# VH-VL binders against q9lj97, part 42

Target 1, 262 residues: q9lj97
Amino acid sequence: MSQEEQPKRPQEPVTYGDVFEVSGELADKPIAPEDANMMQAAETRVFGHTQKGGAAAVMQSAATANKRGGFVHPGDTTDLAAERGVTVAQTDVPGARVTTEFVGGQVVGQYVEPRPVATAAAMEAEVVGLSLQSAITIGEALEATVQTAGNKPVDQSDAAAIQAAEVRACGTNVIAPGGIAASAQSAANHNATIDRDEDKIKLIDVLAGATGKLAADKAVTRQDAEGVVSAELRNNPNLSTHPGGVAASITAAARLNERADI
Key: E = the ipSAE of ESMFold2; O = the ipSAE of OpenDDE; V2 = 0.75 times the mean of E and O plus 0.25 times the DockQ between their complexes.

## First folded at step 23 (VH-VL; framework fv_masavibart)

Design g2 (at its last look DockQ between E and O 0.47; V2 from the best seeds 0.00; counts 0 for: pae E 5.4 > 2)
Fold by ESMFold2, look of step 23:
Structure g2 (fold): chain C 262 residues (1-262), chain A 118 residues (1-118), chain B 110 residues (1-110)
Amino acid sequence: as target 1 above (262 residues)
Amino acid sequence: QVQLVESGGGVVQPGRSLRLSCAASGFTFSYYYMYWVRQAPGKGLEWVAIISYEGRNKYYADSVKGRFTISRDNSKNTLYLQMNSLRTEDTAVYYCARQGRYWYFDLWGQGTLVTVSS
Amino acid sequence: QSALTQPASVSGSPGQSITISCTGTSSDVGGYDYVSWYQQHPGKAPKLMIYDVSDRPSGVSNRFSGSKSGNTASLTISGLQSEDEADYYCSSYTSSYTLVFGGGTKLTVL
């Protein structure tokens, strides 16, 4: 004969700070049921399921306790989750796929999945004997930034430059949910709350695999480079671009495309 | 002095609108879920609308859904109920009520009478 | 959302003890310890007398006590006084994350 113990009533709301290593305004917010639903949906979109013991599951448990205590109601969402988003972003880096989960621009979960390094361009050249690359695309130029500035923490000027690049690659002013610009903006917002650079999200975390993450892609033109440079400059207080950064890589690609006479 | 004071009740004809207000004082208004609870003459209590701390999340009883809108202005410590398309069945004393720490109402206003009659 | 069942009226003499019942289901009164009781004098707002089944707010006389057995919560008033004459309402949390009220009990002090 087993006798289940009745669940303890919650004495205080379960906040984001109780469950995750987050700071600032979010840390004091009770975990709301719709926040948890948004995380579950985001994990399902990315993985096809929720992660066992992951951020969505933890948030669901906390939200249930908060509902029972009267600290939140079934349809509640926090302003931070509603305005700044609940997202799951995947970034491919050499040797790994990094999945990062955000609430209100702050990391609440991160998973690193090992994967082999793929050198598709080198493999294609070896298999075919000679690869004739006629034009460098915006996605390829963004990936090249990983080699030249991959360890740089993402800031607002990087996010603006990446947004300009994605808009031009896709031919739309609409920022795609889960796109590179969305990830870069979330990373920049998150990094503004982090003191140690080792803990900040880096350009490699956002730009690795960029060609596969763009909804559409195109060859880099001079006009594209001018737009990306302008976005980076306007969003840098020093009115300069970053050496080896996003604007620099796009500009280099545009110059190479012009010389190739495609 | 912790209190809630309703106003805006009156006599109106069916199909018309009224807006109720509830002034809160003596406590941090933004820390609490707020309810509108009504009581028809000679009848019991019925909650009709709920609003969250920040005002983002709102809930309604089926009898008023689509006709009533709850809102709050935390800078003025004021709760509101916009009542549209009023029916004779909406005749009641309307109370604003503060949800306590758990599932109870620890503070009530004095009520404001709404009469919907020809 | 579901009405809790209370007797329509109850009466007692000064000095007596009386009990008002509030019957729900395992999805509300029986399943949770979130039962509250409100006193309402004619023309006045409800006043919280008991919360969380048996807890008294500050300023409420210890003559008022609450209890629960199975699906039935009870409000007991000992040493009845004329000012106890009022309507009494119970309320409970439900498994659908809502609050419901009882239909009310008129207490008459003879």
Scores: ipSAE 0.202, ipTM 0.641, lowest interface PAE 5.4, mean pLDDT 83
Fold by OpenDDE, look of step 23:
Structure g2 (fold): chain C 262 residues (1-262), chain A 118 residues (1-118), chain B 110 residues (1-110)
Amino acid sequence: as target 1 above (262 residues)
Amino acid sequence: QVQLVESGGGVVQPGRSLRLSCAASGFTFSYYYMYWVRQAPGKGLEWVAIISYEGRNKYYADSVKGRFTISRDNSKNTLYLQMNSLRTEDTAVYYCARQGRYWYFDLWGQGTLVTVSS
Amino acid sequence: QSALTQPASVSGSPGQSITISCTGTSSDVGGYDYVSWYQQHPGKAPKLMIYDVSDRPSGVSNRFSGSKSGNTASLTISGLQSEDEADYYCSSYTSSYTLVFGGGTKLTVL
């Protein structure tokens, strides 16, 4: 085999940051074989099989490349994966099942499956073969964020995203006293004065019961998602959205609604 | 200067323990897998133990499993080999070696002799 | 650990070219994509001479070259000199992604 036919040698290890939207120490870690195996096992437990193009598959490919290059060895695991685990969790929200994949506490994958909301009307529509899938609302999407990013300290980007969501839901630019947006802003301001993350206000503290906290609600549209994404980006120094965060949740909801032609 | 310097070798009786050290300098120690490789008198090279960047992952040759422990202190740029229950067949020059970018050793220490004899 | 197979000894006269082979089996060696060679003088540590089949580290003489054909890697030393008298070891990684050494070849310069 001519030197030209040899597979291209990897120049650098494939890191978590190369393939996932992760940050911090994890982003710079080469993906290890046991990490991938753990994800594969987790996916299999939850889905009954590994997801095509899912986190496990991506991690396996990366780990294989890293092994081939000698960047990792068989049996290797990252500290973060070993200490914090690799997990796949499913949460049912109104109108959808959300599956989230985690490595070391960071989101590396998210899947949203629409579920028919058995509304009393749907029981009647089942007789007529018309399954009226209820559209996911902004409030519901915000609540869903608790499942994927509930333990995240509230920052200015979160507050901006939540405000944008509330404005879209209520159709008014006026921040209601005691509303979710006001609470989020207060939380973000408070957190800026706190040094320890464990002592900061989390998204779960703000977004729990979001559907009941909104003065009005509506089905999430693409335009709503774009607005929320823009708000989060503008207020994030990194110009990125948080995986599984507010903007991500709203975007996922919008996509689901579009697929359902709602 | 980029270098590895082994120490701690000597003459010991069977069943005794010995601790080897390898001092690294001139490079970012935590960026490399580190190995202990030994060479018995008149024999070939055999890797003994492997340790990953941060020390989380450790591997041993079957001949030393359960008896030897590899460790590293990245803050001190030092690699260690704790050798317990030493046997006559463990007699060798012990090298610390750095794994390069891929599957090769690009840096070796001078070696330290360990002699296990009654 | 499966070992790579090397000749026990080779010899040559000054100025000649000699080749040392390193052969593995497909079941034991992960495709021989990463073969390295080490020179060891008596009482000295091994020195990397060739890596990745044919690449030379800085400071290694161009008289040393590496090649591979099938499951056999070769180290060629051209213009043999007395200082080349040493033991030579090949290494690679196994199919299980573990580093392995050959048995070594003693090179004598006549």
Scores: ipSAE 0.868, ipTM 0.951, lowest interface PAE 0.5, mean pLDDT 89
ESMFold2 (binder alone), look of step 23: mean pLDDT 93; pTM 0.935

Design g3 (at its last look DockQ between E and O 0.66; V2 from the best seeds 0.00; counts 0 for: pae E 3.7 > 2)
Fold by OpenDDE, look of step 23:
Structure g3 (fold): chain C 262 residues (1-262), chain A 118 residues (1-118), chain B 110 residues (1-110)
Amino acid sequence: as target 1 above (262 residues)
Amino acid sequence: QVQLVESGGGVVQPGRSLRLSCAASGFTFSSYYMYWVRQAPGKGLEWVAVISYDGRNKYYADSVKGRFTISRDNSKNTLYLQMNSLRTEDTAVYYCARQGRYWYFDLWGQGTLVTVSS
Amino acid sequence: QSALTQPASVSGSPGQSITISCTGTSSDVGGYDYVNWYQQHPGKAPKLMIYDVSDRPSGVSNRFSGSKSGNTASLTISGLQSEDEADYYCSSYTSSWTLVFGGGTKLTVL
């Protein structure tokens, strides 16, 4: 008779950092029941239901564990969730719908759903043929980053990632004066001299209209994503990519393009 | 030494206010939920109020809701109970208690007596 | 009525074993797996004796033990001593995770 191992009572609280790729103060916060409830409500509002294995489900599980451990009480909310909110936002980009989940302004989940780009030309060809879903370009992926990490202050890792993206898009290692890479580098340098995050240049300031700022553009490939990820990692002291950031967006685009056989 | 020390109890008339304090020492005060638990003379234990680590979340027994306010100053390692609109039924020894793991109280103060009488 | 019911009093002779029961209603006590026991001497603060049904804090005599069967938790005191004369309270949580105490049991050592 296998002694059913009584589920080991949690010795420590489950924090946001344990289950999500978050940083700062949030990472050390135990997940609270009301935080989870807020996420559940947000998911339900956006999707019509809670996502299986999504942020809400993960948060609920964590909160339950924390309640059992006495680390949180029913009705508890974290200061960050209460002050900055728990939100789910959807953004349509060419070829995809991106849904991003936030706790206290940090990304805790991201979903990309491919959408057929209704090309104006496809309206004329009634032909039964394989609607050539247009591949997501590097410029488009950069613009999409604004939706997921637009309010992030630009740092050196961001600048490096953007530079790598531009190089890949244009096929040249030459940083164009006035280009998006140059702008990002300038922003990162500027931000290093600023103490308050509120006064820093944000990714939205650099990446808005990225498709129009690139001298050339191309469909994102896996190799492009790897290059951008590598650039971001090398320039991040934490050796990590920012969730919903430049590298993440490019990677997501590459995956979508691969699935579409483009 | 790990300890809680209550103060501020006394005799008051109905309708008056009283503020209790609980001084914590010997442990990281900000890492614990803190409770006020009271015991009327010759009666059992009743929880009164609870406050979270950072003081953001507060809960009250129905019997004191709207009249009592729990608060804490983590910089001073002190728990407070502001008691307003006191009633005769509020007469009790008031204990501050530390919540340990799994919802037990592993540390209690000596208690402070609050007597509400006309 | 308290969600946790205890006998008002129990008694025993020195050296005997006594048991104090704490019965919860299944519908109201969602956290009954976390039954705790406290000892309180007259004029003193409660002392944690047993937590999580059967776990004993450091410094508590091994004469004190806890168990649970169904909706009834039990505190057993073996080898009863005069100093064991006190009030004993069980505690747990409701389905809403609200703390609840039993009514208390007065233990008299004869």
Scores: ipSAE 0.836, ipTM 0.934, lowest interface PAE 0.6, mean pLDDT 89
Fold by ESMFold2, look of step 23:
Structure g3 (fold): chain C 262 residues (1-262), chain A 118 residues (1-118), chain B 110 residues (1-110)
Amino acid sequence: as target 1 above (262 residues)
Amino acid sequence: QVQLVESGGGVVQPGRSLRLSCAASGFTFSSYYMYWVRQAPGKGLEWVAVISYDGRNKYYADSVKGRFTISRDNSKNTLYLQMNSLRTEDTAVYYCARQGRYWYFDLWGQGTLVTVSS
Amino acid sequence: QSALTQPASVSGSPGQSITISCTGTSSDVGGYDYVNWYQQHPGKAPKLMIYDVSDRPSGVSNRFSGSKSGNTASLTISGLQSEDEADYYCSSYTSSWTLVFGGGTKLTVL
């Protein structure tokens, strides 16, 4: 029953910034036990269970370590979780249900589940040789990012990811001056001079209506997702992608499209 | 110098109120959970209350819940205990204590005596 | 559930070793490694001597050591000195995270 080697007591608190890509006040907050309980309850209400390896599980593990280390009391809740909420939002897009988890208004988890389409209609179309399902396009995936990260201030990693996506959607290496990539780069440059996040240009300002703003569009492929992920990674100082961000949405769309081809 | 100094103790009749203060100096007060622990004359130590570093989370012993309120003012480096509806059994020396890195008290004040008698 | 049980008194001669016990339950002393020991001289505030069962804070003599077996924690003082004469309290947290203290042990150095 006893373990051969026991983990050492935690020497510092595990904060939201240690385990999630969040910023501002939340990033410095130790993950508290009641924050984790709120997320577990929210995941259970939406999914019927907690997600293995998901946001609630990560928060519970962090809160347990923080409790063991004396950094939080078992009943503690952070102010941001208590006042601004721990929420789960679901959005239906063609062929999928996107579930996004928030703490204090910031994304800490995203789940993409295939949404059943009208099975009878799909089978009738297959009998006559038609595909009823439509592939998710790059434009649609960019619009989905509005719902998962629309309030995020645009930064250089976002601009790079959006540029990669637009180039792939349009099939050209030339960035259109009035295109989405140009707008995102301008927003990122502008935001670098702005101190207050409330005054910064947000992803929704750039990505809303993306399908109508692209000169051309295409179904998201696995190669498209790899290119967008690479662009976001190279342009993030932490060498990581943003949860619920551009790369995450493109990757989710690529995975769904791959399944739809079966 | 790193220290805690309690004040506000005295003699009061049952049913009255008293407010204790604990002045902290020589350390970053806002980084620590703070406790009140009391000791009745000739008796052992009893936990009373605890407050989180930002004042948001407060916990009380059952014997004082609903009657005592712990609070802090980080701009004044001061911990407080508002004691209402005092009873004879609340007679004790009241210590403020700082929670150390984990679950121990690494700094104690000298205590302030509260006597509740008719 | 409480309290933690300590002997009311213990005595020893200078240079001797003594042990003070602190017995709880599997829901406190037995279930967690948050047993602390405090020394209190007459008229003084308590002073931390041992934390987390066996760890010593800076400035505490290595004559003080702590251990735990099952539901019983122990404070051992070796090489007794007259200044060790004091009351000693153990503390722990319960599974409901309430802080509990032992009743105290008066150590007399003869």
Scores: ipSAE 0.298, ipTM 0.661, lowest interface PAE 3.7, mean pLDDT 83
ESMFold2 (binder alone), look of step 23: mean pLDDT 93; pTM 0.942

Design g4 (at its last look DockQ between E and O 0.18; V2 from the best seeds 0.00; counts 0 for: pae E 13.4 > 2, placed apart)
Fold by OpenDDE, look of step 23:
Parts: structure tokens; sequence; C-alpha cells
Structure g4 (fold): chain C 262 residues (1-262), chain A 118 residues (1-118), chain B 110 residues (1-110)
């Protein structure tokens, strides 16, 4: 390879934060080769192959760069990855399969695959030859959040996001007593008085069965996602959305729906 | 002052064990990969072992694999080399070396002599 | 372990320029420009003279320079002085991402 064809020397190690939307200690950790190998293995187990452009591929590239720079050695693993694992999990929700990739408990990738909901309407649409790929609904997206962030204690940003989602789904700004938004707000308020995270109400407690808890539901649009993202950001002191959280799930659903319409 | 100081060298019989220490000062020890490099009398440099920042990963030259153990105590800013089943060919000056940003050693100790003889 | 190949010895007169070569194989040396050079006087520890092919640490004389062409790295010492008499070692990393040293070159100042 001519010197001209050789990649430039990395000035700094490629960290998780450089390539993924992660936070905390993980964000500053150089991606290690064994971490990438673990992700590759996990993807292969779940998908039957590594995803092109997926987390494993990105991690491999980063790890290779880091090895070349001497920032990591071939057998290195990140403590967080070693202790908490690298995992890929799939969850089926109505109308979609959600695959989430984790490093050290943090989401580094999420994929939503639409699944034809054999709804009675699809039977009717089969008669009309219209393969109506059922769009992912707000309720379904909320339920999907349980898979990615179900163990997260509910905070004010979550509550705001859920409220925004409910408003979008129902077309009303009125928080229904006993609705999912009210429940989320109550949970957030309660959690603010609790010191131990293990004793706090989690998103799973609120969002489980979200589709059935909504008075009305609709297909997620980009506008809906923007609204939910905005709500979460405004109520997060860090001005960030939680990876795999409510806003992230809604956004993912919106993107999928847009692709299906093309 | 930034420095590495080796200790623990001496004369031992084949089959015996010896433990080397390297005391680091003047820098954040836990943020560097550390190496042992040895030099037999009148011979060249040979890396022996490397240990990562927190000591999670360790790598060894084939010549010492299974016999030597590298370790570190970051709380004491000290690098160690446990040498077991010593052989005459292990006779060398052993240097502690700090890996720089990339693939070079920017800091060396003065070395400690290990002599394995019957 | 495959070592980088250096000449066993080189010599020069005061004021002259000398070059020490360090040659690796594509299978033994990583494709990146991570070559370092060390000076070692008798009974002393090695001292880093050049890193990353051509970069000099602080305090190292500008008489020392490094370059690379293909699989051969070179250390050039200009204006040779008596204190330059020492052993010189090149180093890089292998395809397995392990450190490797050259065999060393004895420089004699005549």
Amino acid sequence: as target 1 above (262 residues)
Amino acid sequence: QVQLVESGGGVVQPGRSLRLSCAASGFTFSTYYMYWVRQAPGKGLEWVAVITYEGRNKYYADSVKGRFTISRDNSKNTLYLQMNSLRTEDTAVYYCARQGRYWYFDLWGQGTLVTVSS
Amino acid sequence: QSALTQPASVSGSPGQSITISCTGTSSDVGGYDYVSWYQQHPGKAPKLMIYDVSDRPSGVSNRFSGSKSGNTASLTISGLQSEDEADYYCSSYTSEYTLVFGGGTKLTVL
C-alpha cells in the first residue's frame, strides 16, 4: 500500500462516545477488540449475520484503529463490557420487531423491522391487493420502549415525553385521569422522593400494555416524534434524550413508517 | 520528576523464582501501558511482558509465557514481574518501560540485573 | 519472533552524516508509520530518540532525524559527534500488534 493509501494515524483513540450515543464512563472508553468481537457474536446469534453498518461493524472499525494506534491491544476488553456484557435483544411488538444492541447496559443500536399485522383490515386489504404494511403506532412505540429502557426509573423527562406521546395519539391536550401520561407523572413525582433507584417506579411499570392504555392511537409521524423529542429535551436538565427511551422509540417508529411509505 | 526505578534483581539458581518491582513517579501511572523489556549481556532488546492500564489484560513474549507474570498496583504506582522457573537464558538486565501515546517507549528505568546461574 | 533487520555496525568520522536502516517485512511489521529509535550507551538504559518515524522528543538534538520508505525506516545522524557512539535500536509493531525491536546497530565514531 502506498503511503498515500494508508489511513492517517489516529490522533486519539476512538471512544464509544465518538461513535454511539452513550454517556457516563463508557463514553470515554476506547473501543476494545474483544468488545467488538462480543457484539459481532451477539449480532450473529440474533440475525444470523453481522449487520452492515451495524454496531459490530462500527466497533470493529474503531477497535482496529485503536489497535493500530497502540491504544488497545488485540485481547483487550472494556471493563464495562466485560462486567455488564455486550448483548443483542429482540422484542416483538404489535406490527414490528425491535432489536436493541447493548454495551455495558447502554444502548448502542436499535433496529425496528415492520411486521405485517394480520389485522382483519389486512384481510380486507388483501382482498383489495393493497399490502397495507401496518404503520407502527404511538402505543406500539411506547411498548417497545419497555424493551430498551424498561428498567429505567421514571423521571420528569420521561413523563413529559409520555405525555407528549399521549397527546399526539389522542389528539387532546387533556391528561386523562388514569391514563398513561398521568401514571408517568405520578411515577416521576414519586421517584423524586425515593433515594434508592431499586425502589423507584420503572418505565416498564408505566408503559407495559401502553397500546391498551391509550384512549386512541395513531401511526407515528415525524411530527409526532419531533414533539415527543422536544418534550423530553425540555424536561431533561442535560438537554438530551435517553438512548432507547421514549423519544428514541417514537423517533425510530417514525423513521420506519416513513420508509414504509416510500 | 518523571521516573521509573527497578528493583529486585540478583543472582538465582535455575528453577528458582524472583520478583522484580518498578516504582513509578511523576506521572499518572494508571493511564499508561507498562512493559518489561530485557537485554541479555551483549545482546539486543527484547520485550517480555505488557500490562494494560488497570491490569485487566496481560501479554507475554513466547519465551516467558507460562513462567512470568506481570502485574501492577496502581495505588502504589508499582509494576511487578514475577519470574518463576528461571532459566539461564533469562539472564538479563530487566527494564521497566512506559508506552507513550503510540508504539514507543518514552520512559525507561535504569534496569535491574537478573543472573541465573548454577 | 521476527525482528527488524538492522546492520550490525556502522561507523563515521566526526562531522559526517551516517544512516542506520531498519527493515521489516510486510508480514512482520504493521503497515503504519510507527517506528521508533533508541540510543543506548554502554551500561545505560535506552533513550528514545525518534518516534512515529520522524518525530523527536523534547531534548533530543536536531542532528537526529528519521524517515521511512516502504518497509525500511532510517535513522540519520548528522554532524556526528563522539558522544553519538552507542547502540541504536529501532522498534515497531507486528501484524499481530505486538512490539518488536531491531537487532541493534553499533555506531562507532572514528
Scores: ipSAE 0.711, ipTM 0.903, lowest interface PAE 0.8, mean pLDDT 89
Fold by ESMFold2, look of step 23:
Structure g4 (fold): chain C 262 residues (1-262), chain A 118 residues (1-118), chain B 110 residues (1-110)
Amino acid sequence: as target 1 above (262 residues)
Amino acid sequence: QVQLVESGGGVVQPGRSLRLSCAASGFTFSTYYMYWVRQAPGKGLEWVAVITYEGRNKYYADSVKGRFTISRDNSKNTLYLQMNSLRTEDTAVYYCARQGRYWYFDLWGQGTLVTVSS
Amino acid sequence: QSALTQPASVSGSPGQSITISCTGTSSDVGGYDYVSWYQQHPGKAPKLMIYDVSDRPSGVSNRFSGSKSGNTASLTISGLQSEDEADYYCSSYTSEYTLVFGGGTKLTVL
């Protein structure tokens, strides 16, 4: 119960944790009016309009309640939204175009546009009238990061996330020489000695062709995503993930695979 | 015991600076908007500054804008007012006040006196 | 923004009822239901007596009541007692997203 001396109206603001599957600092933050405006602008930029029943609409409703309740000013923004962004990113994976909505580096919404895959098995199934879809692999999710964060300089948090992903794909704790994790670690080490971002090795340089570089591959699971997120977080001084980065792409793939199993 | 305690008041010359602190205890400080409200001797109440939950947004009365800075440290449950370029008109008792669930002040400190004299 | 207008002083005898007015505009008192009243004894901090026009915090005597009509809010104190002698301030939310105070009313109990 509350420890306040005035419990006549014991109400709390509507927080991100009340309406979205988020955790940590964000879950306790009141949804602020400017956060909602930023999401509306991001959805409009990507879709041409605000999505009905989407993250922007949910945030607008929560922010309106918070304004009328006196918990926020109309111009308020949370620190997480202001510092880490409110973004909408699109990624093409086999079988889908995925639009992922982020607040403070956490997924608050996802829009999936199914697309057929052009594999030998899928092409034959379409000829005979069968519908086949393959789960998204760890390698494919790593390649998808190129579309959302390919220009990002590789840092230690990226290298840790990529290593976690490769270990899960191959089922071994040993970093394979010439693998993606080895390349990412080398890039992060190199970049630590470089001052200008233009001269740094970027995620595209490491992740392009990831499916061909892995010794083995597997469908992304929720447990894989949790492990990759944990690795990225622990190796970032700010204890955060990069929006549209490695952990975000693995998480998006895991959620798509769970959805496709129904 | 739910309370606010101001400190840092004193006598200063015009043009000088002073920093006020307000220590909060007995409640979840980080879930409240916080205000500074002042009262010149023998005069009424006048709001000065307000800061949001995380300190992202700050709003000021026109009379202090550009000279005063409100801030908070939620890890220390402390509200601050940095007062620069002080003028004799800034002489007042300064209260920190907690905004309630709506637009009212349900908790006040006892105030700290700032005197700006030539 | 506009300051709220209160009478400079009011007086009453013990046991009587008195009313203190707080007049604003359609941009504050008239436009929002966020009017509050504060009691301040000499040398002490203000104390919240009424919020949201008519709501009373726990521990505030039911002799204090609030109301609003148009651009004017009112604080009514029934059964006046010597302890009620104090300064009273109204406050309102405004369309400029700030709070404003009235000039204050000195209540004298005769």
Scores: ipSAE 0.000, ipTM 0.435, lowest interface PAE 13.4, mean pLDDT 81
ESMFold2 (binder alone), look of step 23: mean pLDDT 92; pTM 0.936

